# Designs tried in a protein design chat: VHH binders against Elongation factor Ts, mitochondrial (tsfm). Part 21

Target 1, 309 residues: Elongation factor Ts, mitochondrial (tsfm), of Dictyostelium discoideum (Social amoeba) (q54lv3)
Amino acid sequence: PTELVVQLRKKTQSPVQECKKALQASNNDMDGAIKWLLEKGKATAEKLKSRVSAEGIISVLVDSGSGKAVILEMNSETDFVSRGDIFRNLARDISKATLSNPISGGKLAENGILELDPTQVENIYPIKINITNEDGVAEEMTIKDSIVRIVSKLRENIVIRRASFIQPLNNNNNNSKSYISSYAHDSTSEKKDVGRLGSIVQFEYQGDCNNMNSLKEFANQLAIHIVSNSPSVVTVNDIPSSVLEECKNNNKNPESLYDDMVLYEQSYMYSPDHSVKQYLEILSEKLGIKNLSVKTFRRYAIGETAERV
Short names: E, the ipSAE of ESMFold2; O, the ipSAE of OpenDDE; V2, 0.75 times the mean of E and O plus 0.25 times the DockQ between their complexes.

## First folded at step 10 (VHH; framework vhh_7w1s_2)

Design w4 (from v6 with M51F F99V; at its last look DockQ between E and O 0.64; V2 from the best seeds 0.00; counts 0 for: pae E 3.8 > 2)
Fold by OpenDDE, look of step 10:
Structure w4 (fold): chain B 309 residues (1-309), chain A 121 residues (1-121)
Amino acid sequence: as target 1 above (309 residues)
Amino acid sequence: QLQLVESGGGLVQAGGSMRLSCAASGTFSEYAMGWHRQAPGKQRELVARIFSGSTDYDDSVKGRFTISRDNTKNTVYLQMNSLKVEDTAVYYCAAGEYVGYDSSLEEYDYWGQGTQVTVSS
């Protein structure tokens, strides 16, 4: 029985006492015990669902194989939990799983971004995820079940709040190429894939790049720029009409907002004498490519969404 | 069952530093570890906790105290810097499989005997 408890704990990360109860209830059947723990976890999750989850982590990932990218927000009640490896690793695993599987539902934007708002994130719950235990053995389960498990373990309301996905450009006719970069700001980690702030950005260009490393470097820098400078739109033409109307109503010059909200109009953080737009042009020439541009980006920050799903 | 034994306490002048250690009788990597303290006439309070690579501190000790752990040694540490007279208390090491949001003392399953820390003016 002791060995079974150890094994079950390693597999599920559940408290020892819960594992004992699970095994007892299941007549020392491992699969039954796992199921028992899951049901118990569901009950716990149900009890905690009303709690405010205002903390959390942003996870970003670009899949090198498919070229797809995801930015995902997972929330907890406390930063103590969200700064922990259990929580962060799950976010990473979820991000990975969502890029490896087709996503159903969501809102497809005109620019090709698939967005899942708080009411749509459940669309990813059925996706299978591999959770690796301490022995390196992977267990397959649904994203939903994985969340339930960590809720049971960490005893906080944990939710996926939102996610956005960027797809590769399907523009074979125009010889357009795309590149996606990502960045998450975390002061405590060398890995830049999770943090309280994050961004993904997609670039487009034509021609053969004479130095892809330079392009990648710029792409990463711009992702950092986006996180740091918090633009809302790519160009002035993308400013919502509602914002312009508000300016009009308040006798405010819309141009006064450009430096704050328009990426192309912002001074490039790594070349302050140039706007992002100007730098894109310079870089295009340097790299021997044409029409290097930002197609789209997403920036997430903890605290900028609803406290409760 | 986990036995915890604190060490490193004693007398220190205000502004000084002290490092507490808590040795566990067995593997404790799966446990959340916490340092608590109880001053005379006061209730026991959580000072710092560590779990899954994350640390948390009471506001009164933030920036001064650091909790850390060495799972290979089954030991948790409390580095106390810039000590104040009000830090005088018996310090206790505690272990729980996890301490939830409420971080109640009752959520810890195992306790050490405590070590006296006295900060003189």
Scores: ipSAE 0.759, ipTM 0.899, lowest interface PAE 0.7, mean pLDDT 91
Fold by ESMFold2, look of step 10:
Structure w4 (fold): chain B 309 residues (1-309), chain A 121 residues (1-121)
Amino acid sequence: as target 1 above (309 residues)
Amino acid sequence: QLQLVESGGGLVQAGGSMRLSCAASGTFSEYAMGWHRQAPGKQRELVARIFSGSTDYDDSVKGRFTISRDNTKNTVYLQMNSLKVEDTAVYYCAAGEYVGYDSSLEEYDYWGQGTQVTVSS
């Protein structure tokens, strides 16, 4: 019946033709039809699993109240899909779910950031989605199941490639303060939360900032600087020993790496006469705070991972 | 059931411009919309598509054709510039609930009647 197709579509957000097939296969039993659609979506996702997904977007999200942030890469097969709002909104919803739920596991970095693998993100529950690009009721599910549902609509393989998660860490400093900024680059969007490049940046300082708007402006600008200048470490002391040994093996001065790799040593793009380190010192003094510093950052770009051998 | 009606076709000299319109009988914001064409003796082929703010084009028309949609008017457009004789075809508007690059799926659910575009040399 036509009314059952409408009800099933509203409940599942599945295409009309699939809803008709599901009701036919289940003799118009709504619960059976819902199960049929889930199994069909999983079968479709399985058929598409081997397809290479090299396009995609970076999603960034900061929750200033909880001191949490996430940067996430999600891939599609084509940029037609990755430029679309359904794909981009899924990435936003995954980022929101990641920040809103307890995180179990992950590789803890020395500064409290977690590197999450795709399975840990996929197991997060709940997420709510609306694939019709229209206001409607969506059921709660795991992130994995939300991807399966979107894959069944879009008919492209979609994968989460990586994610990094900033979380609060316990410290004894009773006057230490933190601020997190983010940026995602998209030449066509006023929103700075998804794009082909992205960064998250965590700052620390002591004291009372006398101009919080100026600090926020700088924090946003530094997130853009990081996207544009591609540093990999905050200070010279953070350079991995393996990278320093490669320099020695090639008889190169390690100082040749500083402007390429070390955030603090780079010329600050919004004040090029200063290094980032120099500008942090100037800004600390101007704002009446102490020890304004970058605690950690992460930068993601589509296409930057090494190809499989 | 969604109905699609094309308009705006006709005769145009090579190098000229033409705009096709496709009016839908109802809200179509959830559909992937496409323009297809069929030249005499040829198979119907995708020319341009639009979904969820993303657009895509056949290589033969890139830089010359522009697809757009106006959801408030339930209308999709194809602006065709720098027309060539090989663009001569019947142009069809189509709507589908599936998205993806694999055109072999052929999952457009609704089709218009077509509008003739003839490009003279």
Scores: ipSAE 0.248, ipTM 0.693, lowest interface PAE 3.8, mean pLDDT 83
ESMFold2 (binder alone), look of step 10: mean pLDDT 81; pTM 0.832

Design w5 (at its last look DockQ between E and O 0.82; V2 from the best seeds 0.00; counts 0 for: pae E 2.5 > 2)
Fold by OpenDDE, look of step 10:
Structure w5 (fold): chain B 309 residues (1-309), chain A 120 residues (1-120)
Amino acid sequence: as target 1 above (309 residues)
Amino acid sequence: QLQLVESGGGLVQAGGSMRLSCAASGTFSEYAMGWHRQAPGKQRELVARIMSGSTDYDDSVKGRFTISRDNTKNTVYLQMNSLKVEDTAVYYCAAGEYFGYDSLEEYDYWGQGTQVTVSS
């Protein structure tokens, strides 16, 4: 019995007392005990569902193999929880899992980005995720179950709020190449894959780059720029009509919004004498490539979404 | 089951520093740890907590107190700087199997406490 408790705890990371109860309820059947813990977790999650989850973490990840990228927001009630490794590691694991598996549903934008809003995030719940226990053994479960487990452990309402996915460009037309970079800002983390702010950005270019490291460096810097300068759109042509109408209604010059809203019009933070657009041109020439451009980007920040799902 | 034993308390002048230690009888890597205090005539309150690399503090001690842990030594620490007379209390070490505790009832294991007296 003691050995079973230890095994169950290692496997589920549940409190010892809960493991004991689970095993007792299941007549020392491991699978039954796991189910019992899950059901209890579900009940806990249900109880906590009404609590405001205004804190959280942004997770960003680019898969070098597939060329796919994800930006994901997972929320908690307190920053105490969201700053913890358990919470952050789960976010990382979920990001990995979502890149390794096909995503069903969501809204596909014209630029090819797949977005899951708070009502659509459940589409990733069935995806299998590997959770590594303290012994380094990976256990496979659904993302949904992993969330339930963490809710049980941390005793807070924890939710995936939203996620966006960038896909590689279809190479069939114009010999275009793509590169995706990501950045997450957190004052306490050296690893820049999780934080309260995050971005992913996709570049497109043609030709053979004479220095890929330089391109990658720029890509990373631009991801940081996006986080820091909070653009909403890539070019002036991408400004929503509603915003333009509002300007018109208020006798406001739309150009007054460009430096804040439009990435291409912003002064590049690593070369302030140049706009991002200008710098792209300069870099394109330097690298021997053509038409280096930003295809799309997403920026997430904790606190910019609804507190409740 | 964990047995917790606090040490490091005593008398200190206002503005001074003190470091409390809490030694656990077993591995507490999977536990949330907290320091609580109870002043005379007051209710016991959470001072600081630590779990999975995250720390949290009561507003009254933010910037002055630091909680840390050494899992290899099964010990949690409370570094107290810039001590004030109002910090005078019995300080208790606590452990819980759940994380995110914000209530006293959620902690499962308690030390006997150590007296901290800050004189003017």
Scores: ipSAE 0.592, ipTM 0.836, lowest interface PAE 1.0, mean pLDDT 91
Fold by ESMFold2, look of step 10:
Structure w5 (fold): chain B 309 residues (1-309), chain A 120 residues (1-120)
Amino acid sequence: as target 1 above (309 residues)
Amino acid sequence: QLQLVESGGGLVQAGGSMRLSCAASGTFSEYAMGWHRQAPGKQRELVARIMSGSTDYDDSVKGRFTISRDNTKNTVYLQMNSLKVEDTAVYYCAAGEYFGYDSLEEYDYWGQGTQVTVSS
């Protein structure tokens, strides 16, 4: 009947024809029809799973109150989908949910950042998110089910490719302070929370900053510098030994890697006469704080992982 | 359920401009909207499509045509600039609940079409 189709469509946001099929298959039982639609969506998602998803967006989110941040890559097959509000709003909602829930599994770096590689991304799928539907009613579902719903509508393979999380520091250490900045670049939007390039950056310092607005401005500028200059590590000592061995095996000087890979050795984009390391020292003194440093960062770009499915 | 009516077609000289309109009988904010065209003896082809936040164009019209929508008027538009003789076709407005790239059959609602003729 028409009334049941309307109710089912509002609740599931599924196409009208699929809602009709679901009700027919379930003898007009609403709960059965909802389950039918979910199983149909899972079958569609499995059929599309082998398609290459090389387009997408990077979502960044910082929660200053909890000292948490996330950078997340979600992929689609076309840029038409990845530019769309349906896709981008889902990525934002996923990012919010991952900050509100404990994240277990993955590789923990010494600086307190947690990495989820492609084999571990599934551990966030059970996390529940609230999605506001067309009528303004929030609807709770798992991240996995939300992706299944969107795949059913958009008819593209959609995956969460990777994520990195900054976790809260130990509150018993009162002599260090932290600040986190983020940046996402989108040539089609002025918003800075989603884009085709993104970064998150955690800073550490001691003492009382005499101008927090200046520190925040620098932090935002360094997030942009990281997106633009593509460093891989913070200091020379952070260069992986395997990368150094490749240089030696090819008879190359390891110093040839510094401007390419090492954040602290790069010319700072907003003060090119200084390396990033030199500028951090200058700014520490200017702000009346001590040991302003980059504790960790991550940079994501669409296309850099397209062949690593 | 949704009725689509195209207007704004007609005769135009090559190099000229024209704006097509597609009025919907109801709210279309939940639909993917598109303009398609069919020249004599050819298959119907996608020209442009729009969803909330995103647009896409066939390569033959990119840079010359612009799709837009006005949700308060339930209307989608196709602004056509730098028109060429090969743009001559019947132009159809379409709406679909699926946003897939691969199939014109996934569009659920079609208008009756408006003729665009570009003379040399």
Scores: ipSAE 0.405, ipTM 0.785, lowest interface PAE 2.5, mean pLDDT 84
ESMFold2 (binder alone), look of step 10: mean pLDDT 81; pTM 0.825

Design w6 (from v6 with G26R Y108F; at its last look DockQ between E and O 0.01; V2 from the best seeds 0.00; counts 0 for: pae E 19.3 > 2, unsure alone 63.3 < 65, placed apart)
Fold by ESMFold2, look of step 10:
Structure w6 (fold): chain B 309 residues (1-309), chain A 121 residues (1-121)
Amino acid sequence: as target 1 above (309 residues)
Amino acid sequence: QLQLVESGGGLVQAGGSMRLSCAASRTFSEYAMGWHRQAPGKQRELVARIMSGSTDYDDSVKGRFTISRDNTKNTVYLQMNSLKVEDTAVYYCAAGEYFGYDSSLEEFDYWGQGTQVTVSS
């Protein structure tokens, strides 16, 4: 039994006391004990689901080869957990699994990005999580089960709050080229793949770029601009009609919304004498390309949405 | 730098099978691995990719090709079944950081020299 307990603990990362209970309940059958611990973990996670989870991180990930990207918000109860490697690595692994598997279930937002259903993300299989790597073998499971296991270990409620997905360009116009950039801001780390703020940005253009390094540098800088300046829409034409009607009903000038909401109308952080729209036009000409534009973007900040129960 | 060496190419009749191997100079468990091919006069195209326990295939090879990896041998494989004449190409093994916070990084940073696959009618 003592050797079985050690083996079960290494395989499941469960407390020794729970491993002993699992083996006793399963007549020392390892597969049965693993199932027992998973079911116990589900019960524990269910008890914790009511706790408010307002801390967390944003994870961003781009697959430039397939033209896909994901941005994910995952929440914890405390910033101590959200700063920890276990939590952050789980968010990275979830983002990898989400990007690497067929997307099922999602809602096209008005800005053209696909908003993923958190429950559909939770059902994605497989994910291999880092916490199971102590013995060099990762266990495959659903994202939901990986969260259950981590909740059982950390004793905090953990939720996927939201995720957004940039799809590959539609081949409706085969002349268009795409580039996707991302940025996550974390004042405590030089890593740019997770943080408390994040963005993903899809660019579209035609023609052959004469300096891809300059385009990539700009794309990265615009992702930072979006994090810093909090636009909601790309162009004036993308302002929701409900927002415009509220503005009209209150006798406000619609231009009062532009600097706050509209990416193209904002002063560009890295060239403040130009709007983002003006800078895109200048850069498009300099690079020898046509119609360099932002097709879509998504920005997440921790705490900007209601908590999930 | 990670170095990649392909092997296993050659001549095969249509309908036949062939297995390509790609040996890596160090452990590659943290890399996305891919196979690309370039037929004469065509652009290089992604054929298969393996990343974080998942695989992805070009539509033209789905159900016929299988990518796999053996981390203990530092080797990635491409099993090619039901080969067609149009599969004739130089096949390249590639590796890179698939995921990144910096979009200026290339998805595949390391490339092999290629191995010729010729499918005869």
Scores: ipSAE 0.000, ipTM 0.138, lowest interface PAE 19.3, mean pLDDT 79
Fold by OpenDDE, look of step 10:
Structure w6 (fold): chain B 309 residues (1-309), chain A 121 residues (1-121)
Amino acid sequence: as target 1 above (309 residues)
Amino acid sequence: QLQLVESGGGLVQAGGSMRLSCAASRTFSEYAMGWHRQAPGKQRELVARIMSGSTDYDDSVKGRFTISRDNTKNTVYLQMNSLKVEDTAVYYCAAGEYFGYDSSLEEFDYWGQGTQVTVSS
C-alpha cells in the first residue's frame, strides 16, 4: 500500500493524503485511483470556480519548426502560486501543446492572429498534453485534466484566461518572409518565456537578409520594447475609430495619443533618437532587405482581466 | 514520516540578525515548507512559507525575513534581519502538501518541536 501511494503520487503529483484516499476507494487499483483523483479534482475545481483569479502568468513561445507563436495567460488566486514552478511549467507545457496541435474555434483577425477570448479558450481544453512525472515518464492527458489536477493540488481557482496565436506568413505571396519574436518579463528568472508581462511580434520583409542575427536581435529588442512601452496598435491607421471619436468629442488632438498608443510613433527604447518606424527603415537598409515592417503584435499583462472568473 | 528539527534560536538584541535552520529527516522537495511562530499568550501564526521556488511572508516580517531551502541538505532556513522585540516567540518549522489560498495551519502535516527566539531591547 505504501509503495502504491508513492507510485500514484509520482504519477499524478497529487497530495499524499489524496492518493491514499484514492487507492482506498479503488481497492488499490492504480487506474481506478487515477480516475478517482481526477473526479475529485473536478469537484474541487467546480467548488473553486467562483473564486477570483486575479494573479497569474503570461507564457510566450515561438516554435522554430512551424514558425507559429503563442501568447497565453493563465491565472491563479495568489501570486504565491503563480510564482511557483509547478504553475509556470504547466503554462509552458500548455503553450507548447497548443502550438503542436490544431486549434479549433477562435476569432481570426484580419492580420492573421487567432484569438481566443475567455469564452473561447475552452477550445484548447481537449488538446492533449504530455506531463512528465518525477521519474521522467510522460503522461498524456487533456489540457483540461492537467488544469484540474493542478487545481486539486494547489487548491486555487486556476484558469486559462486567453490566448493568441500568430502563424507564419505564406511565403508564396510577394516573396515575403516573416519572423516572430517573443518576450516575457520576469525579474526573478533568466528565462524570458514566462512572466507577468509578455509580447509576441511578427515581422515581415522582402529580400535576402545579409545578417539574420542582427534581425533577430532587433526583433527581440522590439518585443521587449512592446512590453515596456505598451503600445496598442502598430500604426496610426490602426487606431480604432472609437478612440478618434472620443478625441473629437473631448476636443483632444489625436496626435497627442500617438506616442503612447502607436508602436511606430514611439521612440525606440534602444535608439531613443529614432521612432520605431524610422529605425525599421534604417535597419532595412542596413540588412539589405526591403519593407521591414511589424505585421502584428500582442501584449498581455496580468491584471488586464482582473476580477474575472 | 518526515521529522523536522529546528536550530539556530537564542537571544539577540533588537536590530540584530539570526538564522534559523530546519533539518528534515529525508527529502522534502514535494512539500511546502513554512516557518511559524507563537508568542506567549498569542496564537501561532505563519511567518513565511516556500513552495516550488515561490516564497510568501507575513506582512509583519516582509522585507526583514527570508525563507529559503536547500534540497541537497534537506534543510529550510529562515534568515531574520532587523529583529524587533515583537519577534520574540517560539519558532516552528512545518511541512505540508502544496497549497495555495486556502492554506491554513491544519494543512501542515509535520511540525518541529520549535526553537525559542528572544529579542531584547
Scores: ipSAE 0.515, ipTM 0.800, lowest interface PAE 1.1, mean pLDDT 90
ESMFold2 (binder alone), look of step 10: mean pLDDT 80; pTM 0.814

## First folded at step 11 (VHH; framework vhh_7w1s_2)

Design x1 (from w5 with G96D; at its last look DockQ between E and O 0.65; V2 from the best seeds 0.00; counts 0 for: pae E 10.7 > 2)
Fold by ESMFold2, look of step 11:
Structure x1 (fold): chain B 309 residues (1-309), chain A 120 residues (1-120)
Amino acid sequence: as target 1 above (309 residues)
Amino acid sequence: QLQLVESGGGLVQAGGSMRLSCAASGTFSEYAMGWHRQAPGKQRELVARIMSGSTDYDDSVKGRFTISRDNTKNTVYLQMNSLKVEDTAVYYCAADEYFGYDSLEEYDYWGQGTQVTVSS
């Protein structure tokens, strides 16, 4: 019946012809039709799984109240899908779900960031979560099932490539505070929460900031600096020994890597006469705080491909 | 279900312009809308498509054709400029709940087509 097709389409966001087939196969039983569509979507997703998904977006999300943040890479086969609202809203909803649920997997880095295995993002949450569809219809389902549904609709392979998660700081230290900024660059949109490049940055400081607007502006600018200048570590001492050994094996001076890899040694994009480290010191004094520092950051770009950790 | 009716086709001189319209019988804001064409003796091919956040074009028409829509009138348009004899075809409006360029299935709804003839 027409009303049952409308209800099923609204609930599942499945194509109208598939909704009709599902109801026919299930003798107009709504629950049976939903199950039929899920199984059909799984079959479609398996058929498409081998396709190369090199397009996509980076999603960034900060929850300042809880001191948490996430950066996610999700890929599609074409830029038509990756520019579309259905795909982008799925990435936003996955990011929200990741922040809303306890994190039970991944690798904890020494600076408190958690590197999540993509399969752990899909499977870490055995509980169902609320995913907001493009039409504002919310359903409780796992992240894995949500991806299967959208793959069935969009007819492209969609994968979560990688994710990093910032945990709340242990503020056992007296007067220690943190702030988190993020940035995603998208030449096609005014919004800065999804794009082809992105970063999240966690700051730590002590004392009472006399101008939070200035701190927030700097924090946002440093997130942009990180996107633009591609550092991989905060300080020289954070360079992995394996990278130093590889540099020696290729007859390169380690100092040639500092401006490329080390955030604190880079010329600050918004004040080029200062290194990032020098500018942090200047800003600490200006804001009336102590030891303003970058605790951790992550940068993602579409096309750099490999997940590390 | 959703019905699509094309209009605006006809005869035009090479280098000229033409606008096609596709009126839908209901709300289509949630569909991927596209224009396809079929030249004599050839397979139907995608020309342009539009969805909620993006447009996409076949390479042969980029810069010459523009797809747009008016959701208040439930109408999709194809503005065709700098027309070539090779653009001669029956143009079909289509709507699809599957949004990928490399769709494994045909569009869900099709119009009856409108003839575009480009003379030299």
Scores: ipSAE 0.000, ipTM 0.415, lowest interface PAE 10.7, mean pLDDT 80
Fold by OpenDDE, look of step 11:
Structure x1 (fold): chain B 309 residues (1-309), chain A 120 residues (1-120)
Amino acid sequence: as target 1 above (309 residues)
Amino acid sequence: QLQLVESGGGLVQAGGSMRLSCAASGTFSEYAMGWHRQAPGKQRELVARIMSGSTDYDDSVKGRFTISRDNTKNTVYLQMNSLKVEDTAVYYCAADEYFGYDSLEEYDYWGQGTQVTVSS
């Protein structure tokens, strides 16, 4: 009856009519109805999987407890959906869940970044996520199921396209300290954790910082810089050999690419008279620390990856 | 079942403003809401839609129309500014239990419509 519909609606956030159908099909058994909705959702997702999801959101998150960070891209068909709270909140929740749980698979780079490409993102689907309903009650489900639910609700093809994770530095061998900052650019929100553009950046330094707030401010600014200036690598030594070869083949001076693709060579947007490299040195001295450096970063932007059908 | 009742339509001169309201019966917050319009001899078209944290507009009304909702009043609004003769139509309020749609036929509930006439 009506009470069961209300309860099922609260639990699943499914449309009322679908809840009614589910309960009818399940002879008013709640668990059966939940399963029915899930199966229907799966069928819907399967039908929609061929539709192009070219819109979406970048989610960034730094976990202060573990020191881990994630940048994640979730895509939808329309910007209307991706600008909505339902979609964005799920992206946030997924990011949080991925930092709180071990991830299987992916490629761990030497710089400490764990990459999940479009073929590997399914590795996070089994991770449990807590979805809070309208009454504030948390429901645990898999990330996969949460996506199925949202696809059912929003009626768009929704996918996680890629994710990258920065791991904490192992401080056992070196008196090195690490700090990670993140930034997402969104024109519609004051929150800087989701947007069409995003970055995460990890810093390393030695010694005791005399002003952590200054360091944090810089770290945030550099994350913004990375989003705005779209570097590809940290230093000139990190330029792929393929790029250098291409320059050679085209009689192009590789140095002509430095300002565009090399973070350290870019003019720091908050101090244009200095390169990022120069500013790091200045800041190191100012803060009483040594060897302040960018260890790694990732930048995501909607539309800069291959469309996934 | 959700009943929708539009109000606020009428006659207005070109360049003028008008605010439409749609009052909903029952639980309102769970629905995506939209305004549609149908001009004589034309197909019904989406004008604006709203869900939690997001609004969308037809290109023809962008910058002129604003859709909003008040869940405490179970009401969705369409503020129409800089009205044009081409905006003349019957305006319909619609509700969808789903937050996305592929077609107009996917909306679950419709109002009876309110006539908006823009004179030159």
Scores: ipSAE 0.472, ipTM 0.785, lowest interface PAE 1.4, mean pLDDT 90
ESMFold2 (binder alone), look of step 11: mean pLDDT 80; pTM 0.818

